# Designs tried in a protein design chat: VH-VL binders against q9h9l3. Part 100

Target 1, 176 residues: q9h9l3
Amino acid sequence: PRKMVAIDCEMVGTGPKGHVSSLARCSIVNYNGDVLYDEYILPPCHIVDYRTRWSGIRKQHMVNATPFKIARGQILKILTGKIVVGHAIHNDFKALQYFHPKSLTRDTSHIPPLNRKADCPENATMSLKHLTKKLLNRDIQVGKSGHSSVEDAQATMELYKLVEVEWEEHLARNPP
Below, E stands for the ipSAE of ESMFold2; O stands for the ipSAE of OpenDDE; V2 stands for 0.75 times the mean of E and O plus 0.25 times the DockQ between their complexes.

## First folded at step 5 (VH-VL)

Design y4 (framework fv_fezakinumab; at its last look DockQ between E and O 0.05; V2 from the best seeds 0.00; counts 0 for: pae E 11.6 > 2, placed apart)
Fold by OpenDDE, look of step 5:
Structure y4 (fold): chain C 176 residues (1-176), chain A 123 residues (1-123), chain B 111 residues (1-111)
Amino acid sequence: as target 1 above (176 residues)
Amino acid sequence: QVQLVQSGAEVKKPGASVKVSCKASGYTFTSYFMHWVRQAPGQGLEWVGWINPYSGDTFYAQKFRGRVTMTRDTSISTAYMELSRLRSDDTAVYYCARSGTYYYDSGSRFDPWGRGTLVTVSS
Amino acid sequence: QAVLTQPPSVSGAPGQRVTISCTGSSSDIGAGYDVHWYQQLPGTAPKLLIYDNSNRPSGVPDRFSGSKSGTSASLAITGLQAEDEADYYCQSYDSELEGWVFGGGTQLTVL
């Protein structure tokens, strides 16, 4: 079987009004939840809004942050050839300016069996926080200190593991 | 062929404003950033700022903030740079130059360049 | 005034090898940002010569090469020709200045 990793990214606001989302942290964990990658990343332009309340990113984190291009190379090396699990993962890939093969992508925000298990509408988009609470009885993204991308990536992987067998069989019968 | 055609030379007095244009062709105007770089006579290159033609977002070098305004007209694939409160040390050739949308894509290198517009500020 | 430091001038005879250095800091080249090089012939606009440290655009001869190490970059020209006489500029991004920066330029004279 192919190796599986989960990814979660934190973004800051760039551009004149801070409306551009730029990658500022990326965390990758393996199937067991072990951290494979966790780095602060330096955007290629001025940060207007750190979005600290959500991102957990502060100015001091950027002092020794890895330049985006370098970080991107490191991250892509890890992702290549693997099944990549994420929540609303299109945002992570967009921030990375990277598109992973659809056949090797798993988005926990778009897995009907997962929603069903959580007593949610199958076609609804539920938050990672909600699913984690319902299915794992765990609170994530608590407090005002911002998100932990490592914690979020781990939660995402654990959620996927709950429906992995069923979903992989579904995908095998219905390849994207 | 990708081309950047700039407006003609300008002569201005101190305190006046100048607006230089840069018409793009041969590529999708809104898919690339437009930068402005100036070069004083006999001097090196100095980055002024960039505009995202798609969104209209701009970012200026600190030195020019408050005096420079970059705009664009997407209907005619043209970028504009206006510099106000001109001083004698603003005398330079002003270049427009294309880049990718972000540093990590192709946004850090400038290619191609316009032929430049000479702006002379003299009393 | 230039953020990146270049020698003001270099010279060489036809057929020789010349090198132009570009010295930055921990906030630009040393931070891991790429270096680009431009050639500016007399009376003309700059032209991209090397991008992303060592890549040549189409049409640039292989006698032009670029490298980067630590806080510095270098442009090498082998088999120097008369037509290479020009000004050369290095460029990078500076995280502290939050913008693109250029070297002061190097005037190359072919003897």
Scores: ipSAE 0.015, ipTM 0.601, lowest interface PAE 7.5, mean pLDDT 91
Fold by ESMFold2, look of step 5:
Structure y4 (fold): chain C 176 residues (1-176), chain A 123 residues (1-123), chain B 111 residues (1-111)
Amino acid sequence: as target 1 above (176 residues)
Amino acid sequence: QVQLVQSGAEVKKPGASVKVSCKASGYTFTSYFMHWVRQAPGQGLEWVGWINPYSGDTFYAQKFRGRVTMTRDTSISTAYMELSRLRSDDTAVYYCARSGTYYYDSGSRFDPWGRGTLVTVSS
Amino acid sequence: QAVLTQPPSVSGAPGQRVTISCTGSSSDIGAGYDVHWYQQLPGTAPKLLIYDNSNRPSGVPDRFSGSKSGTSASLAITGLQAEDEADYYCQSYDSELEGWVFGGGTQLTVL
């Protein structure tokens, strides 16, 4: 009976040598792939490395970006009480400085039925790009301009739908 | 040895301000949040807020917004909490405490704590 | 007034086992947030005793243990000793308050 959303985030480098990942964009889509949230976010720390090749984030995006605390509040209000789908989603929650209940979390990088559909070992961690190509016949994250968190969130939701019935039944029998 | 050394006790009149310091040693000051927690005499612990020493970013509990300011000086690894427009019910021991910066790692535990600074507000 | 509810006191004889409960709500412990426990000896600052529900920091003896279930957490102390007399506080995060929250504290008396 709970509503589902999918989330994807883009991170930039902060901290010493830019090794800390800080949230700089977040996109949330509903079950049908409609965008519920898509904002550039100004990290609370100085940006050392925009990581533009992967993140798509440039300095210009930060000029009118929503400050982290405000964006975090907006995002968490959307996530509260919902099943949240993501890919390697622990990284997204870490960047949000947030912990979503495990029983309401779905991680497409760790769903054995999804891996089996892709002819991958059930315990392997496969990239979103790889799973999307194999299972949806779609190329995402194309080019050198960085990822689109909207595109990635939409792909993540479509991947989950492929195994939703089986996986929800599994989780009902095996609560985390 | 990780250590937090706080400034000495303060006596203030209602309406005044107080600024408490917390000097960190034995770890990289800018890699962890610093929290402030108070304890009124005979009472429990009450969270006041945190500062990220790297960025200077802060977050305050709703009860203290508008009266508290948290700052830091990274050159001397010191965090500060200033509380203004003091009232008698602000009398408490004020502790600083370190936490990790990422909730997901369950690093929000407070370790270590300073010894506390008694702030007494009396007319 | 405390966001997390603890019994105000608990007692046990030397060598016995005692437990201290910590009850929260759907927005804190019930939302899956970890629980930490602190020991406060008289006249001293709190000290981390248990973190992430059940882990012991270095130097904390294994007679201290923690657990969490549903909206509640529990601290267990076995082999009670006189030096265990202290106040004990649980702590978690609350998503509605967007902040860290403590229990009201439990005074342990060793009879």
Scores: ipSAE 0.007, ipTM 0.523, lowest interface PAE 11.6, mean pLDDT 88
ESMFold2 (binder alone), look of step 5: mean pLDDT 91; pTM 0.938

Design y5 (framework fv_fezakinumab; at its last look DockQ between E and O 0.03; V2 from the best seeds 0.00; counts 0 for: pae E 21.0 > 2, placed apart)
Fold by ESMFold2, look of step 5:
Structure y5 (fold): chain C 176 residues (1-176), chain A 123 residues (1-123), chain B 111 residues (1-111)
Amino acid sequence: as target 1 above (176 residues)
Amino acid sequence: QVQLVQSGAEVKKPGASVKVSCKASGYTFTSYYMHWVRQAPGQGLEWVGWINPYSGDTFYAQKFRGRVTMTRDTSISTAYMELSRLRSDDTAVYYCARSGTYYYDSGSRFDPWGRGTLVTVSS
Amino acid sequence: QAVLTQPPSVSGAPGQRVTISCTGSSSNIGAGYDVHWYQQLPGTAPKLLIYDNSNRPSGVPDRFSGSKSGTSASLAITGLQAEDEADYYCQSYDSELEGWVFGGGTQLTVL
């Protein structure tokens, strides 16, 4: 069977008034939560807004950051052929300028059995912070220094494990 | 009023099993995790595990894995803890305790607690 | 051995201030997990005394207070009274054990 990884990205603001979201950090963990990739990434455009209170990205992180095109190549090598787990993962793929096959994508923001475990309506979109607090008894994204993409990717994998057997069987019967 | 009412004291021989009950009232049983905590005579508190009454999912402290089973009956708002292959050092008061506001919340407070069930294991 | 370290006993005279320490590690208190405190009177179940580091539930006198810093937490009792004589436990979550952990307990004696 295919191997699984979890991914999380942090974005900064580029373009006019910083409204464009550009990739500035990416973390990938394996099934056991071991870090396979964790790099600060230099966007191809000028950074207008580091968005530090959410992204955790500061100017010093960009000094030795991997250029976007090189980082994208490294990341896609890891993702190719694997089941990729994320939270609201469409945003991560958009930032990577990449489309992963739907049959190999798992989005913890849209898994009905996971919502049921959290006492939420099956079709509600719940934040990673909320699900992690409710289902894993952990606080992530604590404080005002921003998110950790490693912490968030690890939490996402752990959440998926709670429903993995049921959801994989459902997808086998109901291919996306 | 939120209350947790536990079953009565038990006396068991080594190698036997015991099943302790905890009946909840005054709140929505399936909305909060139920924890089990034990306290040997003259000693401190030791967390045993939790059950999600909605799903039936459980998680046990490593020390008890393979010997403890937590279940529930939602029709009577009752949680159960069964401990097998009893040893003399399993003699303790076993408490049920409701977690705070949310399931799976890290560092969730325990409120309220049941009054405890004394389990005595003697040869 | 308890995962969180508390002194086995503390004592104080009526009206004095006492503190009870709770020392953890980077996998529990140091990872940012909240600390809760429980009071256990002889022959009774534990009772929630302080939650989320510093909050008091309804009915707990304001002479009980809690704080957290780094890898440790403290419970302070001011205006000590005879009825405060009890065992006190701190509690947190530990990410390495993936479970809830308690201190070993502190027996408070009012002299």
Scores: ipSAE 0.000, ipTM 0.443, lowest interface PAE 21.0, mean pLDDT 87
Fold by OpenDDE, look of step 5:
Structure y5 (fold): chain C 176 residues (1-176), chain A 123 residues (1-123), chain B 111 residues (1-111)
Amino acid sequence: as target 1 above (176 residues)
Amino acid sequence: QVQLVQSGAEVKKPGASVKVSCKASGYTFTSYYMHWVRQAPGQGLEWVGWINPYSGDTFYAQKFRGRVTMTRDTSISTAYMELSRLRSDDTAVYYCARSGTYYYDSGSRFDPWGRGTLVTVSS
Amino acid sequence: QAVLTQPPSVSGAPGQRVTISCTGSSSNIGAGYDVHWYQQLPGTAPKLLIYDNSNRPSGVPDRFSGSKSGTSASLAITGLQAEDEADYYCQSYDSELEGWVFGGGTQLTVL
């Protein structure tokens, strides 16, 4: 079986009025929740909005941050050939300017059995925080200090593991 | 109606540069990626690269890195492709083509295409 | 040489069924990336014909169909008509090249 990793990224605002979401931190964990990658990343453009309340990123984190192009190479090396699990993962891939095969992608925001297990509508998009509380009885993204991408990645992996068998069977019968 | 209108044919000498334009209309210019694809006479299609008109981010095929520059002017919904150090084998019809901004969101298929711009490189 | 392999030419009589193959590798079609097909009439720009392996855009007749299996894809045309005479290209994404790739193109002749 293919190895699985979970990914979570934090973005800052760049471009006009800070509306462009640029990668500023990336965390990757393995199936067991062990951290494989966790780095602050320096965007190629000037940061207009650190979005600290949500991202947890401050100016000081960018002093020794890994340049985007270098970080992207490191991250892609880890992801290649893996089943990649994430929540609303299209945002992470977009920030990475990367295209992972759909057949090797697992988005916990779009898994009906997961929503069903959480007593949510199957076709609704639920937050990672909500699903984690409902299914893992754990609070994440608490406080005003911003998110922990490592914590979020670990939670995402744990959520997926709850429905892994059922969902993998479904995908085998219904390839995307 | 979604349209991509490209600039006219160009004739260049080896070593020169060419800049082709692609004006978009009928949709939100910054909500879609713009790709460039070329086709040499009697040959197949070759992907050159893409630009995100919103952020200005670009990604080029390895073959063209260091020689191609893609830009855009959002005020007039126009994308540009500049190819430098032209060679005879750069003679081709160059197409701009639209795609979604992400692979899972119509990002991998090209629709529509411009009518193409013939670039001829000859001594 | 194109990354994806197509037959250089195929032919058929009006009303017949023709098939165009597109053979990739483990880094593109075999990696799970979708295949798209384009029709290019003589002297014109390519036009999207099939997307995401088997979907037809609006305006494309149902006599055009696409499929994908393993490292290969296929375009089928039933009820062949004179107007179908064109070049056909398959397209996918390649993870090693980190870019979009095309087949070499197939020239379809209607006899």
Scores: ipSAE 0.226, ipTM 0.769, lowest interface PAE 2.7, mean pLDDT 92
ESMFold2 (binder alone), look of step 5: mean pLDDT 92; pTM 0.945

Design y6 (framework fv_fezakinumab; at its last look DockQ between E and O 0.03; V2 from the best seeds 0.00; counts 0 for: pae E 16.6 > 2, placed apart)
Fold by ESMFold2, look of step 5:
Structure y6 (fold): chain C 176 residues (1-176), chain A 123 residues (1-123), chain B 111 residues (1-111)
Amino acid sequence: as target 1 above (176 residues)
Amino acid sequence: QVQLVQSGAEVKKPGASVKVSCKASGYTFTSYYMHWVRQAPGQGLEWVGWINPYSGDTFYAQKFRGRVTMTRDTSISTAYMELSRLRSDDTAVYYCARSGTYYYGSGSRFDPWGRGTLVTVSS
Amino acid sequence: QAVLTQPPSVSGAPGQRVTISCTGSSSNIGAGYDVHWYQQLPGTAPKLLIYDNSNRPSGVPDRFSGSKSGTSASLAITGLQAEDEADYYCQSYDSELEGWVFGGGTQLTVL
């Protein structure tokens, strides 16, 4: 089929009071969960808040991190022409300063059949941790040391596979 | 190499039916939708419909509803299109074409195409 | 008569630039549906040339480009070559017809 990848990003706080989310790590996996890309990324602005509890990013990770402009070019080359799967993926695209075509985007936080499998309301936004535990019997984002974007991207791809045939069929039968 | 191999040319009389086949290779047959498009001699392209090879579900252009049936056999990676109650203006080359899926707001594209099957309807 | 309107023919000299238009309506291109382009050499099946308005598949030279604006799309061919003589079709989805639609085709002649 059209090649499919999953992406997950970790962000740090930049700008006033650290409220701007800037990309500091990005992981991309293929359909089988093999890592295609995994880099620490140096934001173009000063880091105000590493957000380590959620991001897992520490000062030492930034010492040799790939500058944002270079990393963005590498990442976009991988994403071009592919179906991109993510969880709340619009946040990842915002951090990349990029908008992937909606027709090629799959967001596991907004797939009604996936919510139904998890015994959740079809229109609810569910966390990746909750869906992964409930549907894959896996614990991710364990402890207080932050998330792994590789682990999260892999979980996101596996969740999508649970509904891939049904959801792709829905999209084919329900054009806008 | 991704390939779609279609059945050979057919000559039919008005009122008959024709069944054209399209055998896929080089990819997972059930992961992509199959479309049928026809082209009358010297004319443009006209979409007939699609089949989801995984589920067997179909969707036909309004012009062909009631006369076309699309099926598949997943064991041999083959899609079929049958057109009944043939008329002389059904004379055309019938193509199969693979498509992916798309997210809301965009249509599908066709890649690759079969070489086509000429169906001639003559009295 | 095709849903999407293309000029029946265009021509250009080798090395020149030609543009093929594809005019739709508010129910297809104007509704935001993507446009795809196909090249059909004589006696052959159509081949995908441009997808999602402006993307080239692998193996298509960069002298082919596409764009979309409003209810219309355009295919541009620069550095025109004899091998470019073909019929060209645009494609989109139409919400009123509930189906995939093509332009009437444009025959490109290289003089």
Scores: ipSAE 0.000, ipTM 0.453, lowest interface PAE 16.6, mean pLDDT 87
Fold by OpenDDE, look of step 5:
Structure y6 (fold): chain C 176 residues (1-176), chain A 123 residues (1-123), chain B 111 residues (1-111)
Amino acid sequence: as target 1 above (176 residues)
Amino acid sequence: QVQLVQSGAEVKKPGASVKVSCKASGYTFTSYYMHWVRQAPGQGLEWVGWINPYSGDTFYAQKFRGRVTMTRDTSISTAYMELSRLRSDDTAVYYCARSGTYYYGSGSRFDPWGRGTLVTVSS
Amino acid sequence: QAVLTQPPSVSGAPGQRVTISCTGSSSNIGAGYDVHWYQQLPGTAPKLLIYDNSNRPSGVPDRFSGSKSGTSASLAITGLQAEDEADYYCQSYDSELEGWVFGGGTQLTVL
């Protein structure tokens, strides 16, 4: 069996009016929830909106942040060959400008058995916060300090573990 | 094949406006930014601005702010650049060019380019 | 005046090696922003020649190469051929201007 990692990224706003989402933090945890990577990342463009309320990112975090191109290299090295678990993970990959093989990608926002377990419609897109509360009885993304990408990545991994056996069997029968 | 087809040459008087079109094909129009670059006769390349075809967001070079308007019609994969209050030094070949998103930062190369549209401003 | 500085002209004989410099500042090339190069044949639109400092698009011969160091970049052409006669432009991003910037262009003449 392939090793699994979970990833969560925080983005800030760049470009006109801050509407462009740029990677500003990335956290990666292993199957056990151990942190493999957690870095603030400096976008290649001027930050217009830190989106602190949601991202938790502040200007002070960018002072010694890892340049994007360097961080991207580090992150890709970790992800290569792994099954990568994330929530709405297409946003993370987009921010990384990286496309992980679909066969090695697990998106907890698109796992019907997970929604079913949470008494949610199977075809609905539920938030990480909601699923975590329902299935893990844990509150994440609380307060006004913004998200913790480490916490979110850990929660994502824990959620996936709940349906891992069933989902992996499904994927084996129905490869993407 | 990725192509950018631009509208034909324009002749305008000082004070008038010109609107140049750029029709994209061979790729997903809303997945790439569209830039406009002009080149006066015998001169170098000058960046005018860009538009995000997905959101419609624009960003113009300071020199052109207040005079340039970039728009797009996603239904026909066409980008437009309108320049108003034309003057003689606006005479140039105007190019549209595709790039990745602004998010990618310094790596935004322009490829491909349209064949250019000559805009002549004369009394 | 162009933000990036290029020599206005360079020349070489067929088979020779020529180099075109592109000098920036701390707000563009020196800030770590990538440099791209374009070839413009007479009467045509610019064509991407080198991207991300040193990469060649498909169809570009390996006799074209790019490099970047400090606040400057360089385009090298080996085995110069008659068809290489064109204008060459470097491009980067400037953080102060918040926009893309070009060099003034270099006219390459093949003798």
Scores: ipSAE 0.015, ipTM 0.597, lowest interface PAE 7.3, mean pLDDT 91
ESMFold2 (binder alone), look of step 5: mean pLDDT 93; pTM 0.950

Design y7 (framework fv_fezakinumab; at its last look DockQ between E and O 0.06; V2 from the best seeds 0.00; counts 0 for: pae E 5.7 > 2, placed apart)
Fold by OpenDDE, look of step 5:
Structure y7 (fold): chain C 176 residues (1-176), chain A 123 residues (1-123), chain B 111 residues (1-111)
Amino acid sequence: as target 1 above (176 residues)
Amino acid sequence: QVQLVQSGAEVKKPGASVKVSCKASGYTFTSYYMHWVRQAPGQGLEWVGWINPYSGDTFYAQKFRGRVTMTRDTSISTAYMELSRLRSDDTAVYYCARSGTYYYGSGDRFDPWGRGTLVTVSS
Amino acid sequence: QAVLTQPPSVSGAPGQRVTISCTGSSSDIGAGYDVHWYQQLPGTAPKLLIYDNSNRPSGVPDRFSGSKSGTSASLAITGLQAEDEADYYCQSYDSELEGWVFGGGTQLTVL
């Protein structure tokens, strides 16, 4: 089995009128799509905007949420030593206040072969929803209930699998 | 190419108001926050506030609350900053600067910046 | 006056390495908020130089680097060139002030 995981995070708004994004949920799945981690996370500061329409997070989810510092420790333990796959993953790492080694990071929003396969410009940044529909014929992030971070993480992993061999070879020849 | 074009220099008397404009091009105006930062002559940078061009929501630094009003006209992709009850220490170059959206927490860095508008307050 | 503390000036000869420090507090850098750096050439507007502590925008040479630790951040410039002569500002977010804050700026002189 490959030491590869996919991650997706949901954020809520803190600070002035919710302008600051704070981690409120994190989901991690393995290569097969099995859930390794899925927790609501309590930000260290007051939540101004739950961004429920997008995040799917409600106030009730924060009642027993894992404190940020604890959750961060748990998540980092899972990620350490792994190849981490995500979509626009820099946002997830930023929310975690942690940056994984570039050599062990795979961002599906920046893989030209993936865009090519989806008949999209190689240098364009496409949404996870679009790529998932185009390449997996699957609808994600539907409805008004917000995103499912588990679903998004699973989709991200499946997308990466489509170009894994080609991309890993490219990275081997061109290490970041 | 992303550009922020600001209005020309202004000279005002104490007690007056000034309204500076910032026209955006090369990107979707309503998809990014617009910030205002000022710099007094020979001094550092000072954050004034931001506006969400999509919703019109604003947030100002405490120092400027009650005196500053930020607005926008989406039809012409233009942001405005009005500062009232001007005093001599308001003399500065005022910059508009773009930041990312709030959703992914990319709104912290400012890029690009306008060329600045000099506002001089003198009796 | 500035919330973040920078040295007023630094200098170096061409080809040398210089560093500019940015010291914050527990409510900004120490709270885990990211640090950004801007370069301001004489008579011009600030330009983004480093974002999210250590990332370079397109067009910024790799001789510019940023780091963050504890309540402080640092900008390093290697292979100093004449065109690097400018003012440099660090920026972060302050949770107590609920706003973005800048350092006082550092004037870099190339000897």
Scores: ipSAE 0.022, ipTM 0.675, lowest interface PAE 4.0, mean pLDDT 91
Fold by ESMFold2, look of step 5:
Structure y7 (fold): chain C 176 residues (1-176), chain A 123 residues (1-123), chain B 111 residues (1-111)
Amino acid sequence: as target 1 above (176 residues)
Amino acid sequence: QVQLVQSGAEVKKPGASVKVSCKASGYTFTSYYMHWVRQAPGQGLEWVGWINPYSGDTFYAQKFRGRVTMTRDTSISTAYMELSRLRSDDTAVYYCARSGTYYYGSGDRFDPWGRGTLVTVSS
Amino acid sequence: QAVLTQPPSVSGAPGQRVTISCTGSSSDIGAGYDVHWYQQLPGTAPKLLIYDNSNRPSGVPDRFSGSKSGTSASLAITGLQAEDEADYYCQSYDSELEGWVFGGGTQLTVL
């Protein structure tokens, strides 16, 4: 048995000029890609910019969205004690106002063996879309309907599985 | 040489405020977090909060919220901690300490520390 | 009021081995957060001794070592020397308090 999950979040613009990124959707999947959590989340502040072209979030999604404080509690309960996989995951944790232990955090945007499999420079920060196309032969984040955090979380988990044995062994020898 | 130089000792009465400074040298001030930690006489270490000198963002331990304000002046690489409504149990040495970011860089270890600033609150 | 629990004092003769325990909870060490150790010589500021559970900064002798298991961490000092007489603090992060937390400190006396 494995206690590993993948997370992806979508943000909207709040604060002055809509420049603050606030959590508006979060999706969590287990190792097999089954959805453990997928909720639209109502930020505690007024939404200035839905960022719909990228976030997929529209005003109607917020009508029955879970308030941020409640959603954060639900999400953190799922993450506690687990290895959490994400792509540029520090942004997701920032939106959650949360610090997950480094030893339990996996960021597919910073895994050299994964880049090597994609014939990319090992130290480059590659997009989720690029890695998914190269390694899974799958197009994600297509068109102008915005990203799907479920789709993105599932892709992130599948990417990590490609290097899981090698990278977990590396981390055991070289703790973060 | 990486150094943190703190302001001199202060003597205050209950109800007053104190502002302690911490001047950084030998590294890029805005690339690291600055923490404040206090130590009452004969007691252990207690974390007060941090400031991100780049953005000015702060985070305070619950015990100090509403009484502490952390600021910085990037032009002179100096961080400040102000504690208001002082009481006798605020008597302590107040240290500044540098850390990297939690996930990246030098991580969350505190290195170096300033020499400390003694704040005495007596009536 | 320390969040992490350390023995208030330990002692040993020159050349002996001593250990200093640091016990936390499920929200700090038990959640997987790293442990750092600091040495505080009399009249001085704390100094980083061990970081990320077991790593030594340059200049720290290899007779100092650290480990972590479950909700606890341990600092070991072998070949005890008079200059090791100091206070020792463990440190971690606690997700429930949302902040950095220290042990109460351990006063090491070299006999």
Scores: ipSAE 0.080, ipTM 0.720, lowest interface PAE 5.7, mean pLDDT 91
ESMFold2 (binder alone), look of step 5: mean pLDDT 93; pTM 0.947

